VH-VL binders against q9vr94. Designs and how they scored, part 36

Target 1, 124 residues: q9vr94
Amino acid sequence: GVTEEQMWSAGKLMRDVCLPKYPKVSVEVADNIRNGDIPNSKDTNCYINCILEMMQAIKKGKFQLESTLKQMDIMLPDSYKDEYRKGINLCKDSTVGLKNAPNCDPAHALLSCLKNNIKVFVFP
Short names: E, the ipSAE of ESMFold2; O, the ipSAE of OpenDDE; V2, 0.75 times the mean of E and O plus 0.25 times the DockQ between their complexes.

## First folded at step 21 (VH-VL; framework fv_becotatug)

Design y4 (at its last look DockQ between E and O 0.68; V2 from the best seeds 0.00; counts 0 for: pae O 2.7 > 2)
Fold by OpenDDE, look of step 21:
Structure y4 (fold): chain C 124 residues (1-124), chain A 116 residues (1-116), chain B 107 residues (1-107)
Amino acid sequence: as target 1 above (124 residues)
Amino acid sequence: QVQLQESGPGLVKPSETLSLTCTVSGFSISDYYVHWVRQAPGKGLEWLGRIYWHGKTRYNTPFTSRLTISVDTSKNQFSLKLSSVTAADTAVYYCARELWYSFDYWGQGTLVTVSS
Amino acid sequence: EIVLTQSPDFQSVTPKEKVTITCRASQSIGSYIHWYQQKPDQSPKLLIKHASKSFSGIPSRFSGSGSGTDFTLTINSLEAEDAATYYCQQSSSKPYTFGQGTKLEIK
């Protein structure tokens, strides 16, 4: 697996790509999201969606279970994988029935679910 | 190897400004958050604040009016300024790197004594 | 702020004994608890991160467990070099806070 330093660097790159696309999302808010404080607004949700898309975790508002598990194996340190695998599986239906446009509700629901089911959750 | 080192005057007079520098090596300062933590003699550890890799800061509430943390990427340095110091600010001051919420590397610390 | 309370404040033990230090949080912090060792005239050193993950270079006799509000640091077989003050620290919310410390002396 990758090191935590590598994981941190990868997360930073994702944020650098997505944050500029959503000027209404402040750096402070983005940091809060990383720390588990997840607001529910169009801009914030769609920012989250951008990150999750880059992680190949969500596509057109649909959770990509197999893709996420594959990416997890590549992007996480070994010590994180077991817990994340369990949490990811628990969130397999978190986006079902939600509309993607215009508020990116699936992204919000998915991230919230992951945060609630993974003890040590990391987000860019 | 990852290294942090605090430096600054060991003695500061009351009401003056305490100024410290943290010099880092072995990693890119633009990739990490750095924290300042202090320890009064014979006491526990107190979190002062954090600086983000993009220069934004967060301070512990008691210090919001007196504390300024900054970064100089060209020098691989972080700075701490604490104004209007009193004897209560006498402590060993540490800078520490954060990696995913834990302080994985610390400086050796520098003692600052506030005395007239 | 989240208050961390360690137990005991002080412990004197003989080598090879098992030592247990507890840390209780005033509210649930998940697994966002870390343990540090500080020897006299030295800076704190990370032992355990995220409740149970050993930091690089830490001897296997050190281990951590717990979740939510109750956490434990265990030294399975104490060595003389383990004389130090141990701190728990939470990073679940700002401000980050530390336990008051547990001083461990070796007989």
Scores: ipSAE 0.083, ipTM 0.763, lowest interface PAE 2.7, mean pLDDT 92
Fold by ESMFold2, look of step 21:
Structure y4 (fold): chain C 124 residues (1-124), chain A 116 residues (1-116), chain B 107 residues (1-107)
Amino acid sequence: as target 1 above (124 residues)
Amino acid sequence: QVQLQESGPGLVKPSETLSLTCTVSGFSISDYYVHWVRQAPGKGLEWLGRIYWHGKTRYNTPFTSRLTISVDTSKNQFSLKLSSVTAADTAVYYCARELWYSFDYWGQGTLVTVSS
Amino acid sequence: EIVLTQSPDFQSVTPKEKVTITCRASQSIGSYIHWYQQKPDQSPKLLIKHASKSFSGIPSRFSGSGSGTDFTLTINSLEAEDAATYYCQQSSSKPYTFGQGTKLEIK
């Protein structure tokens, strides 16, 4: 299986791509988001959307359940998989009705749902 | 194997600057948060600060005026400078790597004594 | 700043007994608590991360639980090698802080 160091390396790549695109999102704000403090603003929501798109978890405001489950199997250590599979399935409808919402609202809704349904929560 | 090792002088006079280097191997310092933590003799652990791989630092509040953490990615090293030291800065100084929110590897620690 | 208060400060324990160490946070920190073991004259070693997840290579007798403000480290069937000081540490907000430590000795 995948090591926590390999999972970290993938996450670092996503942050290094996405964070520069949103200069109003500081490193400290990004760190707060990874610790589960998820603000609701356009800049932070769209930063989160950038990360989730790189994970293939969201596309045009719609949660990609099947691709998320596939990526989870590839990118998470075995000890994370059962909890994540459960949490991902609990969030399958989290973006329903939001694909036309402004300010990257679907990304905020999806990440908030995942954070609330996964006890060992990790995010880049 | 992941390894961190502190180096620097073990004795520093009051009012001078304490300077330490952490040399890492088994990982690239440009891929992780790296931290300094200290422990006064017989006391608990105190977080001093960290440096992010793009060079942003964060310091514990009491140290913001005296502490500088810097990185040399080409040497796989990061350093600590603490100015205007007093006897209260006598401690074992540790460098540590953060992986997924916790400190998974620590250096062996180096004792720095501040005395005249 | 988030204060972590451990209990007890010190405990003398017979081998093979169960040991429970608690850590209480001054405000909610979710599951962002981590436990370290520090043997005499050694650096700290990560035992448990995210309240309940064992670090690689840690014996199964070590476990953690809790969320929010109240956390527990449990050592089931204590071994002589477990004589050490144990620290909890939060990573929910900066500055990162540690509990004051719990020293375990073997009777």
Scores: ipSAE 0.536, ipTM 0.863, lowest interface PAE 2.1, mean pLDDT 91
ESMFold2 (binder alone), look of step 21: mean pLDDT 92; pTM 0.944

Design y5 (at its last look DockQ between E and O 0.86; V2 from the best seeds 0.00; counts 0 for: pae E 2.9 > 2)
Fold by ESMFold2, look of step 21:
Structure y5 (fold): chain C 124 residues (1-124), chain A 116 residues (1-116), chain B 107 residues (1-107)
Amino acid sequence: as target 1 above (124 residues)
Amino acid sequence: QVQLQESGPGLVKPSETLSLTCTVSGFSISDYYVHWVRQAPGKGLEWLGRIYWHGKTRYNTPFTSRLTISVDTSKNQFSLKLSSVTAADTAVYYCARELWYSFDKWGQGTLVTVSS
Amino acid sequence: EIVLTQSPDFQSVTPKEKVTITCRASQSIGSYIHWYQQKPDQSPKLLIKYASSSFSGIPSRFSGSGSGTDFTLTINSLEAEDAATYYCQQSSSKPYTFGQGTKLEIK
């Protein structure tokens, strides 16, 4: 498995790509999202969407269950995997019906579901 | 090998500014949040604040008017300045690295005594 | 600001005992609690992350549990080298805060 330093480095890369694209999302707001305080605004939702796309977890507003499970095997330490598999599967339908929703709403719905179903919530 | 080391004067007079430097090795200071934590003799740990490599800081509320944390990425160092010190600021001062919400690496600590 | 209250403040313990230290948060912090060991004249050492995940190289006799506001550090079959002060720390909200500490002393 992946070490926690390697997981951090991968997450930092994703944040360094996505955060500059959304200048209204401050570092402190991004840190709050990392801690599971997930606001519902266009800028924060689309920042989250950018991260989730880099994780191959969302594509055009649709949750990519199988690619998410594969990416989790690559990106997470072994000790995280059982909890994450269960939480990811519980969220398989979280974006259903949101295909054309505005303001990156599917990303907000997916991340909110994952936060509620994964006890050790880590996010870039 | 990840290491942090505090340095600075061990004695500071009341009303003056306490100034410390943390020198890090084994990682780039520009890749992590780095923190200052202190511990009064025989007492518990108190979080002071942190800095991110873009210079963004967050300070514990009681210290917002007196505390400055800064970074020098070219020297792989970050520093603490605490103005208008009193005897209540006597403590061991630690620098620490945050990795995924917890402090995985700490300096050895340096005692700063505030006394005339 | 989130206040963490540990119990007990002090405990005198015998090797091989099971020792339990509690940490209560003033508001819900999910699983964002971490435990440190600090031996005399040393810096703190990370033991447990996210309430229950052991840090690398930590002996299996150390375990953590809890969620929300109530958390526990357990030492199964205490060893003499475990005499130290133990701190919980929350990372749910800034400022990060520590519990007041629990000192374990060997009888």
Scores: ipSAE 0.410, ipTM 0.820, lowest interface PAE 2.9, mean pLDDT 90
Fold by OpenDDE, look of step 21:
Structure y5 (fold): chain C 124 residues (1-124), chain A 116 residues (1-116), chain B 107 residues (1-107)
Amino acid sequence: as target 1 above (124 residues)
Amino acid sequence: QVQLQESGPGLVKPSETLSLTCTVSGFSISDYYVHWVRQAPGKGLEWLGRIYWHGKTRYNTPFTSRLTISVDTSKNQFSLKLSSVTAADTAVYYCARELWYSFDKWGQGTLVTVSS
Amino acid sequence: EIVLTQSPDFQSVTPKEKVTITCRASQSIGSYIHWYQQKPDQSPKLLIKYASSSFSGIPSRFSGSGSGTDFTLTINSLEAEDAATYYCQQSSSKPYTFGQGTKLEIK
């Protein structure tokens, strides 16, 4: 498995790519999201969507279960994998019915579900 | 090997500004949040604030008016300035690296005594 | 801010005994708590991450448990070198906060 340092570096890259695309999302707001304070707005939801897309977790508003499990196996330290695998499976239907929802609602729903079902959830 | 080292004057007079520098090696401060934590003699640990490579800071509420944390990525250093110090600011000051919310690496700490 | 309260403040124990230190949060913090060991005249050292995850280089006699508001650090068989002050720390929200510490002395 990868180290936590490697995981941190990967997360940093994702944030550096996505945050500039959404100038209304401040660094403080992004930090709050990482810490579990997930607001519900177009800008923050789409920022989250950007991160999740880079993780290959969401595509066109649809949760990618198999892709996420594959990425998790590659990109997480071994100590994280069991809990993440369980949580990811619990969120398999978190975006059902939201595919055409506006304001990147699927991303908000997915992240909220993951945060609620993974005790130690690390987000960029 | 990851290393952090605090440096600065060990003695500061009341009402003056306490100034410290943390020099890091074995990693780039451009990649991590770095923090200042202090410990008064015989007391517990107190979080002061954080900075990232782009210069954005977060301060603990009691220090927002007196504390300034800055970064110099070219020197792999970041600094702490605490103005209008009193005896209550006497403490060992630590710089620390954050790795996913925990402080996985600490400096040795430097004692700063506020006295006339 | 989130207040962390440790128990006990002080404990004197005999080698090979089991030691338990508790940390209670003023509100739920999930598993976003870490434990540090600080020996006299030394910097804090990360001991346990996220309530129960072992950190590299830490002896197996150290373990952590808990979630929500109640957490425990356990030393299964105390060694003389374990004399130190132990701190819990939460990273659920800013400002980051520490417990007041538990000083462990060896008889």
Scores: ipSAE 0.327, ipTM 0.823, lowest interface PAE 1.2, mean pLDDT 93
ESMFold2 (binder alone), look of step 21: mean pLDDT 92; pTM 0.941

Design y6 (at its last fold request DockQ between E and O 0.89; V2 from the best seeds 0.78)
Fold by OpenDDE, fold request of step 23:
Structure y6 (fold): chain C 124 residues (1-124), chain A 116 residues (1-116), chain B 107 residues (1-107)
Amino acid sequence: as target 1 above (124 residues)
Amino acid sequence: QVQLQESGPGLVKPSETLSLTCTVSGFSISDYYVHWVRQAPGKGLEWLGVIYWHGKTRYNTPFTSRLTISVDTSKNQFSLKLSSVTAADTAVYYCARELWYSFDYWGQGTLVTVSS
Amino acid sequence: EIVLTQSPDFQSVTPKEKVTITCRASQSIGSYIHWYQQKPDQSPKLLIKHASKSFSGIPSRFSGSGSGTDFTLTINSLEAEDAATYYCQQSSSRPYTFGQGTKLEIK
C-alpha cells in the first residue's frame, strides 16, 4: 500500500483536475464532501463524478466494482483496505437504476453509500 | 523530516497587530492544509484558521474581522496577522500541518504576550 | 460549532494502571475524532487518528475507540512518561474544535 502522504498527494491531484471544471463548487463545499457532508446538486454531483472517474470507480454512471477494488488495493494505506473492501462490496448496487445525465446522480449515490458504509472514510 | 517553526515578536501592545511566521521544511507548503492554533496560558487549544494548498483561507468566526493568514511559497512560509489585539490574545501560537483531518505535525509554538 | 466535552478533567493514577479518557461530541461526528498528547512546555502530539488508528511511532499501550458522539482514549498500562494533558479534536466540520483537555498525573 501507499502512505497517507502519498494518498494525500493523489487526492490533491484529483482536486486540482476536477475542481476547476466546476467553478460553482467552492473549496468549502469540496471540503465538506471530504468530511462526508455531501450535497445533492448537479454541479456537486458531477464534481464527485469527476473524482470517482479518476479513481476508476465509476464509468458512464455505472459503479465499477472490480476496478474500484483494484484501485483501492494500490491507492490506500494497508490499514484502510479491509474496511474499504467491505464497504465497497456493500455499495455494489448503489448506482443501479439511476440516470447519469444530466445530474450525475449515480456519483452522488455511490459516494453517499461509501460514506455510510466505511467508518474511516477519506475522500479527496 | 517534516518540521514547522513559529517566529515573531513575543510582545505586542494592545490595539496593535500581532504578526507571526511559520517556516516549514521537509514538505512543500503548497501541498498541504496548514492551520493556526493557539493556547492561552493554562488553557486549552483554540483553532484560529486554515490556509488551503491553493492559498484560500478560512477563519474561525470570532476572528474573521481581525485574522489574516497568508503564504509565501518561495520561502516555504506562511504568516498570521491578528489585528487590534487585547490581553485576551495572549497565548502560545502554533502552526500545524493537516494530513487527512488530523494535525500530524506541529510547530514548537511561540508565546505572544499582549501588554502595554 | 461542535462542542467536545472530555471526562474527567483531571486524573491521578499509579504507573501500570489502566486509564480511560472519554470525549463526547455535541452531535455525531462519525469517526472524525483525533487524540493528542501535550506535555508541559511542548506542542501537542498526535496519538490516535479517526477514533482508533494509532499514529506512527505511538506505543501500543495507547488505543482509541468509539463512533458517533462517544469516544474513548485508553492507556492500557500507564508509564511515567505518559503524564500529560490529552485533547480530543474533531474534524467533522469547521471550525475545528478541541475538548477542554484531560490532565493526567502520575502518583
Scores: ipSAE 0.782, ipTM 0.925, lowest interface PAE 0.6, mean pLDDT 95
Fold by ESMFold2, fold request of step 23:
Structure y6 (fold): chain C 124 residues (1-124), chain A 116 residues (1-116), chain B 107 residues (1-107)
Amino acid sequence: as target 1 above (124 residues)
Amino acid sequence: QVQLQESGPGLVKPSETLSLTCTVSGFSISDYYVHWVRQAPGKGLEWLGVIYWHGKTRYNTPFTSRLTISVDTSKNQFSLKLSSVTAADTAVYYCARELWYSFDYWGQGTLVTVSS
Amino acid sequence: EIVLTQSPDFQSVTPKEKVTITCRASQSIGSYIHWYQQKPDQSPKLLIKHASKSFSGIPSRFSGSGSGTDFTLTINSLEAEDAATYYCQQSSSRPYTFGQGTKLEIK
């Protein structure tokens, strides 16, 4: 199975790919998002969107529920899976009604929901 | 295997700079968060600061004027400098690795005594 | 800064008994709480992370629970080797902070 070190390394790769695309998002701000301090601005929301796309959790502003459940099953240690499955399903409609919303708002909504419904939702 | 080891002088004079090195093995310091934590004799644990991926740092607020944390990735070393020390800085100093929000590996600690 | 208050500060305990140590946070920290054991002259050792997940190699008599502001470390059937000081630590926000510690001694 996948180790927490492997999850960490995948997370680092996602930040290394996404953070340079948003130069107004500092390392400090990105790390605050990791810990659950989720601002609501275009730059931070689109950074979050970049990460969530790499997780195959969002596509064109729409939460990819089935893809997310499949990725969770492949990429998380077994001890994480029950809590994550429950929380991911609670967020199935988190981006509904945000079609054409500006500023990567669906990504902000999805991450906020996941952090609220999974005890420790790991995020890079 | 993952190991962290602190090293440096055990005695530092008041007003001078305390300088410590954490040498890590079993992982690259650029790939993980590494923290400094200290413990005054008979007291609890105090977080000093962290180095993020690729060398950016954050310090605990009381230490922002005196503390420098730095990295030498070629030596896999993580360093602490604390300037203008007083007796209040006497403590065991630990380096510790963070993995997903907790400190999973700690060094053995090194006692630094600030005394004339 | 998030203050963590542990209870009790000190407890003398008979072997084989159940021990409960509590940690209360000054504001909600979700499940971002971790428990460490520190024996004299040793570094802290991670026992429980994320409120309830046991770290690798930790004896099953150690368990954690709680969410939000109130957290518990439980030692079922205390053993003599469990004499130590126990710390909770939060990672919900920086600075990371520790509780003041709970010292367990064996009667």
Scores: ipSAE 0.698, ipTM 0.892, lowest interface PAE 1.3, mean pLDDT 91
ESMFold2, look of step 21: ipSAE 0.515; ipTM 0.844
ESMFold2 (binder alone), look of step 21: mean pLDDT 92; pTM 0.943
OpenDDE, look of step 21: ipSAE 0.774; ipTM 0.925
ESMFold2, fold request of step 23: ipSAE 0.546, 0.538; ipTM 0.861, 0.854
ESMFold2 (binder alone), fold request of step 23: mean pLDDT 92, 92, 92; pTM 0.940, 0.941, 0.942
OpenDDE, fold request of step 23: ipSAE 0.601, 0.075; ipTM 0.890, 0.762

## First folded at step 22 (VH-VL; framework fv_becotatug)

Design z1 (at its last look DockQ between E and O 0.85; V2 from the best seeds 0.00; counts 0 for: pae E 2.3 > 2)
Fold by ESMFold2, look of step 22:
Structure z1 (fold): chain C 124 residues (1-124), chain A 116 residues (1-116), chain B 107 residues (1-107)
Amino acid sequence: as target 1 above (124 residues)
Amino acid sequence: QVQLQESGPGLVKPSETLSLTCTVSGFSISDYYVHWVRQAPGKGLEWLGVIYWQGKTRYNTPFTSRLTISVDTSKNQFSLKLSSVTAADTAVYYCARELWYSFDHWGQGTLVTVSS
Amino acid sequence: EIVLTQSPDFQSVTPKEKVTITCRASQSIGSYIHWYQQKPDQSPKLLIKHASKSFSGIPSRFSGSGSGTDFTLTINSLEAEDAATYYCQQSSSRPYTFGQGTKLEIK
């Protein structure tokens, strides 16, 4: 099975890909986001969108529920799976009506929902 | 095997700068967050600061003017400097690795005494 | 800054009894609470992370529970070697903070 160190390394890779694309998002702001301080600005929302796309959780502003559940089953440690499955399902409609919203608003909505419905909120 | 080890002088005079090094093995400091935590004799644990990926640092508020944490990724080491020390800075100093929000490995600690 | 208050500060305990230690946060921290054991002259050791997940190699007599603001560390059948000081630590926001500690001694 997948270890917490492997999950951490995958998270670091996602940050290494996404954070340079958004130079106004500092390392400290990115760390605040992983601790659950989720701001609502174009740059931070689009950084979050980049991460969520790498997780196959969002595509063109649409939450990819089935893909997210499949990736969760394959890539999370077993001790995380039940809680994440429940939280992911609670958020299935979080991007409904936001597909064409500006400033990567769907990503903000999805991450905010996941944070509120997953007790151990883990984000790169 | 993940290991952290503090090193540096155990005795520092008041008003001088306390300087410590944490040497890590079993992981790269560029891949993890590493923290400094201290404990005054008979007291609890106090978080001092962290080094993030790529060498960025964050300090606990009381220490922002006196504390410097720096990193040498080629040696897998990071350092703590605390300027203008007083007897209140006498403590055991620990370095610790964060993995997903908790400190899963700690150094053995080193006692630094500030003696007037 | 999030303040963690442990209870009790100190307790004399007998072997084989069930012991509980509480930690209360000044605001909701979800499950971002972690418990450490520190024996005299040793570094802290992680016992329980994320409120209830046991760290690798920790005896099953240690368990954790709670969410939000109220958390508990339980030792179900105390051993003599469990005499130590126990700390809770939150990671919900920076600065990370610790409780003041709970010292357990063997009667």
Scores: ipSAE 0.500, ipTM 0.844, lowest interface PAE 2.3, mean pLDDT 90
Fold by OpenDDE, look of step 22:
Structure z1 (fold): chain C 124 residues (1-124), chain A 116 residues (1-116), chain B 107 residues (1-107)
Amino acid sequence: as target 1 above (124 residues)
Amino acid sequence: QVQLQESGPGLVKPSETLSLTCTVSGFSISDYYVHWVRQAPGKGLEWLGVIYWQGKTRYNTPFTSRLTISVDTSKNQFSLKLSSVTAADTAVYYCARELWYSFDHWGQGTLVTVSS
Amino acid sequence: EIVLTQSPDFQSVTPKEKVTITCRASQSIGSYIHWYQQKPDQSPKLLIKHASKSFSGIPSRFSGSGSGTDFTLTINSLEAEDAATYYCQQSSSRPYTFGQGTKLEIK
């Protein structure tokens, strides 16, 4: 598996790509999201959506279970994988009924679910 | 090998500005959150502030008016400036790297004594 | 700010004994608690991260547990080199805060 440093580097790259696209999302807010404080607003939801899309976790507002599992196997250190696999599976239906919801609601729902089901939660 | 090293004057007069530099090696300073933490003699650890890889800073509330943290990517260094010091600012000052919320590497620390 | 309270403040223990240090948070911090060891005239060293994950190079006798507000650092079979002050630290929210420390002496 990858090291935590490699995971950090990858996360940083994703954040560097997505954060500039949403100028209303401050670094502080993004950092809060990283820490599990997930607000519910269009800008922050869509920022989260950007990150999740880069992770291939969400596509057109739909959670991609198999893709997410594959990406997590690649992107996470081995010590994180089991907990994330369990959490991801528990959140498989977190976006059901939200596919066409506005304001990137599926992304908010998915990340919130993951936060609630993963003890050591990491996010870019 | 990841290393951080604090440097600066060990003695500062009251009301002056305490200036420290943290030189890092083994990693790029622009890729990590880097923090300043201090420890008064015989006391615990106190978080001072952080600088993000993008250059944004966050300071602990008591220091917002006096503390400035900056980065020089060309030198792989970041700095701390604490103005209007008093005896209460006497402490060992540490710089530390954050990796996923924990401080995985610390400098050796540098003692700064505030005395007239 | 989140206040971390360690217990005990001081402990004197015989080698080979089990030592437990507790850290209580004023509010829930999930697993965003880390433990550091600091020996005299040295910088803190990371022991345990995220409540229960051992940092690289840390002896197996060190372990951590807990979630929410109550956390424990355990040293199984204490060795003389373990004499130090131990700190818990939370990174759930800023400002980051530390416990007051637990000084461990070995008889």
Scores: ipSAE 0.439, ipTM 0.857, lowest interface PAE 1.4, mean pLDDT 93
ESMFold2 (binder alone), look of step 22: mean pLDDT 92; pTM 0.944

